# VH-VL binders against Polycystin-1-like protein 3 (PKD1L3), part 5

Target 1, 163 residues: Polycystin-1-like protein 3 (PKD1L3), of Homo sapiens (Human) (q7z443r523to685)
Amino acid sequence: TSLNMSTHQLTITVNVTSLEKSLIVSIDPDSPLLMTLYLGFQYQPNCTHFHLNITLPKDKVWQKDEEYTWVLNPEHLQHGIGTYYITAVLSERQEGAQQTPSLVSVITAVTQCYYWEIHNQTWSSAGCQVGPQSTILRTQCLCNHLTFFASDFFVVPRTVNVE

## First folded at step 20 (VH-VL)

Design u2 (from m1 with light chain K54R)
Fold by ESMFold2, look of step 24:
Structure u2 (fold): chain C 163 residues (1-163), chain A 122 residues (1-122), chain B 111 residues (1-111)
Amino acid sequence: as target 1 above (163 residues)
Amino acid sequence: QVQLVQSGGGLVQPGGSLRLSCAASGFTFSRYYMDWVRQAPGKGLEWVSGIYYGGSTYYGDSVKGRFTISRDNAKNTVYLQLNSLRAEDTAMYYCARDYDYVWGSYRPFDYWGQGTLVTVSS
Amino acid sequence: DIQLTQSPSSVSVSVGERVTIDCKSSQSVLYSSKNYLNWYQQKPGQAPQLLIYRASTRESGVPDRFSGSGSGTDFTLTISSLQAEDAAVYYCQQYYSYPYTFGQGTKLEIK
């Protein structure tokens, strides 16, 4: 869904229903926009109170779908099942240009890597992690073994508020 | 007035080295990614290298391991170090402005330098 | 790597005619409703100049007879009423994925 960031801030709320899956947050603007995202569990974070942050766009990417993607693994979501808040703010005031609204597309999803466990003849996630290069288009699986891998991917509900 | 002024080309023997420079003015250099593009005589355009605001570098397959891009934001200059040169590297080399990552538009290569000729021959 | 193939390789046409140049990408360059594909014009002895960005948006100062269309993997540059000064080589270029790549070029000549 596209949104306007003319007020320098927006908040994304998402319910996390699994402690085993990774959360993929994409906040892709229609034009390049430097921003900082803050994560909070059951509260709205800001620049002085948050669990985790990231600056977007990322500096090292290979495809454009990576630039505005935040990968939150289960260890980042250790606070539990429930509502997480993500506040996105511009990293600086716009200067030297007419300030115009930026449209952003916000997508949240969960994903998990797993492999075929021969001994139990079942799918397992042991020894596999969702990598930082994951996006809404693909899941990077980092495994400590060489076997047949798979991933799931589910777009999840979220609410976006502009301030 | 955006301007990209190139220097550093010339004639060199196979296996030799050259350093190309591209001095920028008329815009906030540190906010832009920068790239190099080359064109062999009578041939098409080939992307050579790019550098991100944070220093991450990227290279075309034909030059990876031999060329090094760098930037000096204090001097508003991007460089391309050409090592282990081959006859196939003979080309006009252009620097080009990529896009502004802070508040810009997705429109790379809106401004190009004048070109610097590199000739590799014995 | 994303490969771009232009068609035709060259064309000779008269002033006032309509010209189309196609660019086919080996992989989609569309993400988040944006096509990461540009068109450039290069006149003899000059550096290339940006003509169209994001597949369909004209750069400032580009005449409205130039237009870009297409999405995903198939793109077209159209000159609706050719002028003598449009004789040049035209290139498409993708910037979705590193390494960036160009099409092989299309030479447009005046008959």
Scores: ipSAE 0.650, ipTM 0.847, lowest interface PAE 1.0, mean pLDDT 87
Fold by OpenDDE, look of step 20:
Structure u2 (fold): chain C 163 residues (1-163), chain A 122 residues (1-122), chain B 111 residues (1-111)
Amino acid sequence: as target 1 above (163 residues)
Amino acid sequence: QVQLVQSGGGLVQPGGSLRLSCAASGFTFSRYYMDWVRQAPGKGLEWVSGIYYGGSTYYGDSVKGRFTISRDNAKNTVYLQLNSLRAEDTAMYYCARDYDYVWGSYRPFDYWGQGTLVTVSS
Amino acid sequence: DIQLTQSPSSVSVSVGERVTIDCKSSQSVLYSSKNYLNWYQQKPGQAPQLLIYRASTRESGVPDRFSGSGSGTDFTLTISSLQAEDAAVYYCQQYYSYPYTFGQGTKLEIK
């Protein structure tokens, strides 16, 4: 889904149903845009009221697909199961910098890293965390042990409102 | 008009050091990533280093640990500190404007400096 | 690292003829419908000049006889009608992944 970000902010609504998985938020513009994302739980956040924020593009990346991806781990989603809102606001210094509107693609997904726990004969996520370099294309798994790893990946339905 | 004017470089012995400068004008310098690219005599282009708005730096494997890129936004200048120089570092060094991360077309490397020759020889 | 391989390495063509230069990437430089690949022209004694960015968008001031095409791993620079002033070395470059890398270059000479 592509949205026009000419002069408006956008709000992404995501229903989080698990506190054990990470939320991947990709807000990829067709052209470079400096933006700040604000996270809220059960309310629409803004620049003065939010639980967490991040500025995109990320300052340190290794591939372009990382630049506009926000990885929210369970600790970031500790507020509970329910509706999370993410408001993306363009930098004020962009005023007048570009005349043509920019398109933004938004994708949300949940993922987790798993390993085969041989004692219980089940997949476990214990000791594993989704890394910050994860994207909608790949999951970075950071684990404190060595074993056979796998990951799941599910696109999460979301609603995007442009204001 | 956009301009990138380079300075520094010259002849240096192996193990020596040089500092290259690239002074920018005609655009909002702080909004752009900046890069260095070099070209050995008669050879192709090699990306050397890049520096971004938040201060993050990137380096090619051949120069990692020896070269340091930095920028002074107040002076609209990007620098490349060349340490522990080797004969294989002999090249024309170019600074180049990367893309505007704030708001603009994705047009990396649209402007280049005139180049600075670095010669490493005994 | 992503390796770019250009073909041919050199070519000699007469004025008015069509020229194609290929660039193959060791892995895809495509993301979200955007190809992170540039084409440059470098004339003797000069700095490189951007010709094409994002694989197919022509830089301002570049003659329309220059065009870029391709996606993913295979790219092509085309000069529809070669002019004498087009004699140069041409490079493709990927900026999808660090370190950025260039093709080895294609030397275009005029017959």
Scores: ipSAE 0.815, ipTM 0.915, lowest interface PAE 0.6, mean pLDDT 92

Design u5 (from q5 with light chain Y31W)
Fold by OpenDDE, look of step 23:
Structure u5 (fold): chain C 163 residues (1-163), chain A 122 residues (1-122), chain B 111 residues (1-111)
Amino acid sequence: as target 1 above (163 residues)
Amino acid sequence: QVQLVQSGGGLVQPGGSLRLSCAASGFTFSRYYMDWVRQAPGKGLEWVSGIYYGGSTYYGDSVKGRFTISRDNAKNTVYLQLNSLRAEDTAMYYCARDYDYVWGSYRPFDSWGQGTLVTVSS
Amino acid sequence: DIQLTQSPSSVSVSVGERVTIDCKSSQSVLWSSKNYLNWYQQKPGQAPQLLIYKASTRESGVPDRFSGSGSGTDFTLTISSLQAEDAAVYYCQQYYSYPYTFGQGTKLEIK
């Protein structure tokens, strides 16, 4: 979904139904924009009240699709099952070549890394974590063991409010 | 006007070191990703290194561990420290302005320095 | 790493003729409807000059006869009517993934 960033911030609402999965948030602008994302649980966060924040584009990326992707692992979502709010605030330093509104694509998804547990004959996520280089196109799995790995991926419905 | 003025370089023996500088003017330097690109004599272009506006660095495989890119936003200057130089490092080195990550367009490498020649020879 | 292969490596063309240079990437450089590919012109003794960015957007000041097309892994630089001053080496470059990489270059000579 593409949104028109006509204002200085937008809010993404995501319903988290599992504490065992990672939330992937992709906020990809049509042109480079410096922005800060704030995470809140059951409240709309801002620059002074938030659980976690990140500045996009990311500093360390391998590919461009990672630049505006925020990977929230279970430890970041430990506040509980429910509604999370992400407020994206554009940089105040908006002086530059481009002052026109930008289109922003917002996608939210949940994912987890699994391995086949031979003894229990089941898929397990034990010892595995979704890596920070994960995107809506690929899941990076960081595990402390060597087995056959897989991942699930689900697009999570979200509501985006532009303010 | 956007300007990138390079300095440094010269003749050095294998194993030696050089430091290249690229002074920027005419734009908000701190907002831009900066890169170094080199060109061996009579050869093509090779990306060498890049530095994010926040300071994160990237390197080509051929120079990783030997070259260090840095920037001084107060001086509007990007640097390339060349250590453990090899004959194959002989090239014209260019600094280039990447795109503005704050509020710009995906328009990288729109400005280049004049180049600095690095010659590694015994 | 993403490898870019240009074709041809060299070409000689008369003034007024149409010229096409191809650039093929080993991996897609497309993301979110943006192709992270540039075209450069380099004349002897000069630094490269940006011609096209995002595969198809012409840089300011670049003549209209230059155009870029393509998406994903296949790209083309086109000079609709070659001029004498267009004699140069042309490079494609991807900035989708690190390390950034260039094509090997295409030397364009005027007959």
Scores: ipSAE 0.832, ipTM 0.921, lowest interface PAE 0.6, mean pLDDT 92
Fold by OpenDDE, fold request of step 26:
Formats: structure tokens, C-alpha cells, sequence
Structure u5 (fold): chain C 163 residues (1-163), chain A 122 residues (1-122), chain B 111 residues (1-111)
């Protein structure tokens, strides 16, 4: 999904239906943009009212698909099941430099890391979490044990509001 | 106009050290990633190191642990500290402007320094 | 690491002829509809000069006879009508992942 960002902010709406999975948010502009993302639960966040925030592009990446990706683990989504809002706001320096609207591609997905628990004969995510280098293309699994690992991946429907 | 002016380099013995400098002008230096690329005599181009706006650094395997990239935004300068130099480090070293992370046309490596020759020989 | 292989390694072509240089990547350098691949021209005694960025966008000041094409893992630099001043070594480079890597270069000579 591609969107024209003609204003100073963009809001993404995501319905989170699981407390066991991580939310992956990819917001890639056509050209580099410095932006801050704010997370809100059951409300539209802003720079003064938010649950979490992150500045993109990330300061440390190994591949370009990581640059504008935000990984939200279950602990970051502690408010529970429901509607989350993500507001992306352009930096002041960027606002002064920007002359034309920028196209932004937004993708949201959920994922989790699993291992086969022999005793219970089931897949478990215990002791595992999705790492911060995860993207919509790959899942980084960080576990405190060694075993056979797998992951799931689902694209989550979203709505975007440009204000 | 965009300009990158390099200094440093020269002849050094194996195990020695050098510090390369690249002074930038004509653009907002702090908004850009910067890189170093080298070229051994008669050989191809090899990426050496890069530095992010936040200070994160990257290195090629051949120089990791020996070279250090840094930047001084107040001086609009990027540096490359060359330690434990080896004969195979002999090359022309170029600094290059990467892309603007704040806002731009995403034109990485659109500007290069004039190059600095580093010769490692006993 | 991503390896880039250029072909040919060298070529001699007459003025006015069409020239194509290929660059193959060991893995895709495509993300979000952008190919993170550059083409450079380097003449003897000079620093490399950017010709094409994002695989197909011509750098400002670069003659129209230069063009870049391709996506994912296969890329091509084309000179539609070779000029005498185009004698140089040409390199492709990926900046999708660290470490950045270059092709081995293609030496273009004029017959």
C-alpha cells in the first residue's frame, strides 16, 4: 500500500487481536524522511500524548528493509487487544527542507517465534521473542534456549488517515 | 557547490598508523552518511567503512578491528584512522558522500573526494 | 556478503556502437520498489563518478546515452552510442546491505 504524504503527519490504524505476537510496522518513503512514530491505544497519539515512540530511519541497520521498520513486541502492546494508532510526524528540519509530497509505503504484519516443545508435543513461544531487526521479509528470533525454531507471519489489515 | 577535500596519507611502514581527513563543504554535512572507499593500484574499488548520522559505524571485513571511522559535524569532517597497517592496505583512499537521511533525492555516493594515497612498505 | 559479478570484464568497441555491461547480484537488492544499485565511471587518475543510482536514474550532468536497467539481481548499464571520451572502467555497486560491495569492474576501450 502506497500513500501520498502531503501533510506533516500520517496515522495508521491497526487492530491487534493477539497478545502473544509482535506487530511489525513498515513505513518506507520514496525518498529518505526523518520522522517520529507515536503509538496509541484506543486514541490517536501525538507528540505530547503517546504510549511509545521511535525515530526513523533507525540509527543502526544492516539492510535497507530495516531502516523504516518498527517492531512492537507483546510487552509494547501491553494495553491489550484492540485498536492501536500509529502517528508518523515529520521532523521540523524535514518540514523546512521538504518541497514536494513524498510517497510512503505502509505494511503491517504480525509474527512470532516458535519452537517444538517435546514434552507437550506442541509449538511454544516460551523463552522466545521477535528481535528488533525483524522486518516484513524476515523474522529475527531471540531465544534463551536452543532447539528447532519456526515462525509465522500474517499481514494485518490496516487503515490510514492523512491529516 | 558540493566539495570534499581530503588530506593525510603518505608512506608508512607495516604496523604503522595514519589518519585520513575529509573536509566537506557546500551542503549540510550532519544530514549525510559518509563512506570511505579504497582502490589498490591497478585494482577495483573496495568499500572500507561507513558512518551513520547517529554515529553507528560499519567496516569491511579486511579492515575491521584496525580502522576507525569518525566524524566531527562541527568541523564538517569525516576521518579514517588507519592502525596496524599492512602492505595490502596500500591504496588510493576516497571519501564519499552517501545520502541525506533527513530529506533528499536519495543520491548516494554522488560526490567524492580527490583521493589520498596510502603506501605501506618496509 | 552480497557479491556483484560484472560481464564482460573488458570490451573494445568502436565509436558510435552500442555497449552493454551486465551486473549480477548474489541476492536481491530490491526493497520497496527501489533497487539499491549504482553505476560508476572511472577514468585514469580520477575518482569514480556516479552515473546511475537506484539502478535506473541518471545522475545530473550525465549524458543521455547512458542508461541503467534491471531489477532484483540482474542489472545492465547501456551506452547507446559510444563516444571516445567514454573509455573508462565501469563499476556497479550495491548499497542494500552492509558491507557495501562493488563489481570487479569492466574496462571499456575504444577501437
Amino acid sequence: as target 1 above (163 residues)
Amino acid sequence: QVQLVQSGGGLVQPGGSLRLSCAASGFTFSRYYMDWVRQAPGKGLEWVSGIYYGGSTYYGDSVKGRFTISRDNAKNTVYLQLNSLRAEDTAMYYCARDYDYVWGSYRPFDSWGQGTLVTVSS
Amino acid sequence: DIQLTQSPSSVSVSVGERVTIDCKSSQSVLWSSKNYLNWYQQKPGQAPQLLIYKASTRESGVPDRFSGSGSGTDFTLTISSLQAEDAAVYYCQQYYSYPYTFGQGTKLEIK
Scores: ipSAE 0.845, ipTM 0.926, lowest interface PAE 0.5, mean pLDDT 92
Fold by OpenDDE, fold request of step 26:
Structure u5 (fold): chain C 163 residues (1-163), chain A 122 residues (1-122), chain B 111 residues (1-111)
Amino acid sequence: as target 1 above (163 residues)
Amino acid sequence: QVQLVQSGGGLVQPGGSLRLSCAASGFTFSRYYMDWVRQAPGKGLEWVSGIYYGGSTYYGDSVKGRFTISRDNAKNTVYLQLNSLRAEDTAMYYCARDYDYVWGSYRPFDSWGQGTLVTVSS
Amino acid sequence: DIQLTQSPSSVSVSVGERVTIDCKSSQSVLWSSKNYLNWYQQKPGQAPQLLIYKASTRESGVPDRFSGSGSGTDFTLTISSLQAEDAAVYYCQQYYSYPYTFGQGTKLEIK
């Protein structure tokens, strides 16, 4: 999905149906752009009212697909099942800007890390967490035990409003 | 006009240390990632180190634990501290401007310093 | 690490002729419709000069005879009509993942 950036603010709406999975939000501009993302539950957040925020691009990445990816773990979604809103506030136009961003690609997905628990004969995510370096291309699994087997990945339908 | 002016190279014995400097002008330094690239005599280009806007650093495997990249935005300067130098570290070292992370285009390495020669020899 | 392999390693071509240099990456450097690959020209005693960025965009001041093409893992630098001043070593570079890596270089000589 590509959006035309005619304004300095973008809102992403995501329906979260599980608190056991992590939400991955990728908001990639066609040219480098400093932005701040704000998370809200059942309301549209802004710079003064939000549950969580992040500044993109990330200050440390190993690959380019990580720069504009926000990983929201279950602990970040503790407010409950329902509609989450993400407001992206773009940096103001800078002097001497080499290029003006015109398009932003937005992708949302959910994922979790699983291992086979032999005792209960079931897949479990206990002791595992989706790492911050996860992207829509790959899942980083951080577990406090040595057993890891698989992850799931689903694209989540979303609504994007440009303001 | 964008300029990168380097200094700090020279001849050093194995195990020695050098500090390279790259002074930037003509652009908003704090908005750019910066990198170091080296070239051994008669050889190709090798990426050495990079520094993010937030201070995160990256290193090539051959220099990890020995080299340290840093920046001083107030002085518009990026540094490369070379410790425990080896003969294989002999090279021309270049600083290069990466891309503007605030509001720019992916035009990395569009500007280079003049190079600083580092010679490691007993 | 992403390995870049250029071909040929060296080539001698007459003025006015077409020259193509290939660069193959061990992994894709494509993300969100952007190819994170540069081409450089380096003349003896000089720092490298950026020719092409994002695989196909020509840097300002670079002559029109230079062009870049390709996507994903296969890239090509083309000089449509070789000039005498184009004698140099050419490098491709990926900046998709750390560590950044360069091709081994292609030495272009004028026949």
Scores: ipSAE 0.848, ipTM 0.926, lowest interface PAE 0.6, mean pLDDT 93
Fold by ESMFold2, fold request of step 26:
Formats: C-alpha cells, structure tokens, sequence
Structure u5 (fold): chain C 163 residues (1-163), chain A 122 residues (1-122), chain B 111 residues (1-111)
C-alpha cells in the first residue's frame, strides 16, 4: 500500500456504494509531511474547486494514527453514490533541503456504527455516528444513548494516481 | 546551531505563579512543535506539555488545569505559565524542540534548553 | 496513557562489557511501519540527549556502540562495548500518543 511521491500532488479515486456508511481515508507519509486534501464528486478537485478540504497533519489529535486520517461522514458524501476524487497537494520543499521521494501509504475504508435495539431485536444506526477520532485501526462511535453497540469496517478498493 | 535559551525560574510560595520562557534560534521555529519536560530533584523525566503548529495544546495529568503552554512565532518563543503551584512542582524545567511537521523527521527532543529551576516552598 | 517500564532500574558494569536495557510499553507504539519510541542519555547536571529515534535509528554523532531494537511493545537499548563516559541515566520515551511518557530511567554505573 506504499507509494513513492516524487511530485507534490496525487489523486485518490474511490467508489462510494452507500450513503449510510462513513469513508475513512488514511494517507500516511513515512516522514512528517504537510498536505492539503480536496474532495470532489465525479470530478478531480483542486485548490480552487472542491466540495471539502482538510489540512494534514491535523492540529488536534491524541494519537499518531489520527494525524493523517480524514473521516467523511454520510453528510459529507450526500452528493451521491459514485466516484469521489481526493487530490492531495504536498507542501513544496524549501531551497537547499535534501530531496528524497516520500513514501506514502494510502488506505480507504468504510465503517458504520450500530447498536442492538432490544425492543425491535435488530441492529440500528439511529442516534449513532462515526466520530472524528476514527482511523483505520478503530471506529469511534458517538451515540446519544448508552446501549450495546458495534461497528463494521471494510477496506475498499481505490485507485491512486501520482501526478 | 540550534539554540534554546530559557528564563523565568526561581523561588515561589505554594499557590503562586511563575512564567517560563524559551527563546529559540538557528531553525525555522514556526515549523516545529514544542514541548516542556521537567525533572524533580533526584527523580526521572516527566513530560509536562506540548503545543502544535495550529495552537492545540496538551498537558500531563499532574499539571492539567494549572499550567498553560503558549507560543509566539513572531518572537520564536514558547512559554509555560505555571499557576497554583505546589511543592510537588519543584523541578528543573526543560523546553525541547519536537519535530518539523512540514518536511521533517520523526525525531522529537533532538534539542533541549539549558533548564530552569523552579522551587516551590514556604 | 501509555506506561513505559524499564529494566533494570540500575546496573553496575565494567568498561568494555555489553549492556542491555529493556523498555516495555503498555500498548503498541507501532503505526504505519514506524515505532514512535526514543532513547535518551542524561549525564549528571546536564539536559538529556537524544540517542535513538524510531526505536532503532541512531542520532547523528552518537557512537556506533549504541543500538536500538524491538518493535510494538518491547524495546532494547544495547551498548556493545561500554566506555567510562557512558555512565548516565537512560530513558525510553514514547511519542505515539498524548500524553507523551518516559520510562522511569535506568542508572548505568561504572565498576
């Protein structure tokens, strides 16, 4: 899942097949690397045309697996079922700095929080959502009630193009 | 040469306050996270606080709610405000450079200040 | 919080001998093929100095006799041929999660 980054841009494409699950995008560099990610539905985004963006590493994190993780909840994905594009733009190296390609690991996954609804004897997602501290290692479930809960997690196919 | 020059220590009464400063030179200060680490006399190292590039702050359990870390990138300086001081806060306080988040290496605390003694006693 | 436990707490060793110091983490500090664990040396009256970062990478200027190994939860600092100048306290430290934590230290004394 590792890629060499000899340029300062790459594009991730991922097919979203459900508007009820959250998309987890992990783009972890081998060394600290400032980047901005842009989201587009059915088009390749850039710094002037996008639906949503984020700066990585995130400023507010508690663990290293959170630093380069973008959590996209169903409300962020309500543009439709289909192909989403994520353009990652890397910070330019400064004059005189040592130049080496950065190794970047890209993983995309979908996840959803459930609880056991005892009265209907079924799993439900009502009143639960995937939280911003979720990563490919764990799903944070934020529920407006305290019940028996669980989550699913599926690594999904994606295409990565280095530009 | 990377240099971290500390100031602001001294003797203070329990319940008192003190502000520590750490002036940085020889590197691009705004690109680095910064931390404070302390060591009570004859004891081991204890991480105290850290501050990220965007201003998010983190604290050890023993100082949370009483200490405040801040930074001024224009002055290349990190501060630690010590409030509600207790005898157990008596220690040598070090500032340390964390890593460069822009184009760095995962090498926290590769440079340390000289240390500032804080003594809390009646 | 991640607890780091070092062993031994102290050791007395002759010049030229091999010394190992262990550090055990209460949870893994490995993420994305990186171990977020450092080793530091502190001599009396001085600030700590970085020896090893990412568990096994020697900091520039650190003698080759120092090496780090291990992954996940179990880490070792090795001094392959002890010199008199190596008398110090050694600390492991994790930077995987906040709060950052240090091991309690290992005091290395020369016989």
Amino acid sequence: as target 1 above (163 residues)
Amino acid sequence: QVQLVQSGGGLVQPGGSLRLSCAASGFTFSRYYMDWVRQAPGKGLEWVSGIYYGGSTYYGDSVKGRFTISRDNAKNTVYLQLNSLRAEDTAMYYCARDYDYVWGSYRPFDSWGQGTLVTVSS
Amino acid sequence: DIQLTQSPSSVSVSVGERVTIDCKSSQSVLWSSKNYLNWYQQKPGQAPQLLIYKASTRESGVPDRFSGSGSGTDFTLTISSLQAEDAAVYYCQQYYSYPYTFGQGTKLEIK
Scores: ipSAE 0.689, ipTM 0.858, lowest interface PAE 0.8, mean pLDDT 87

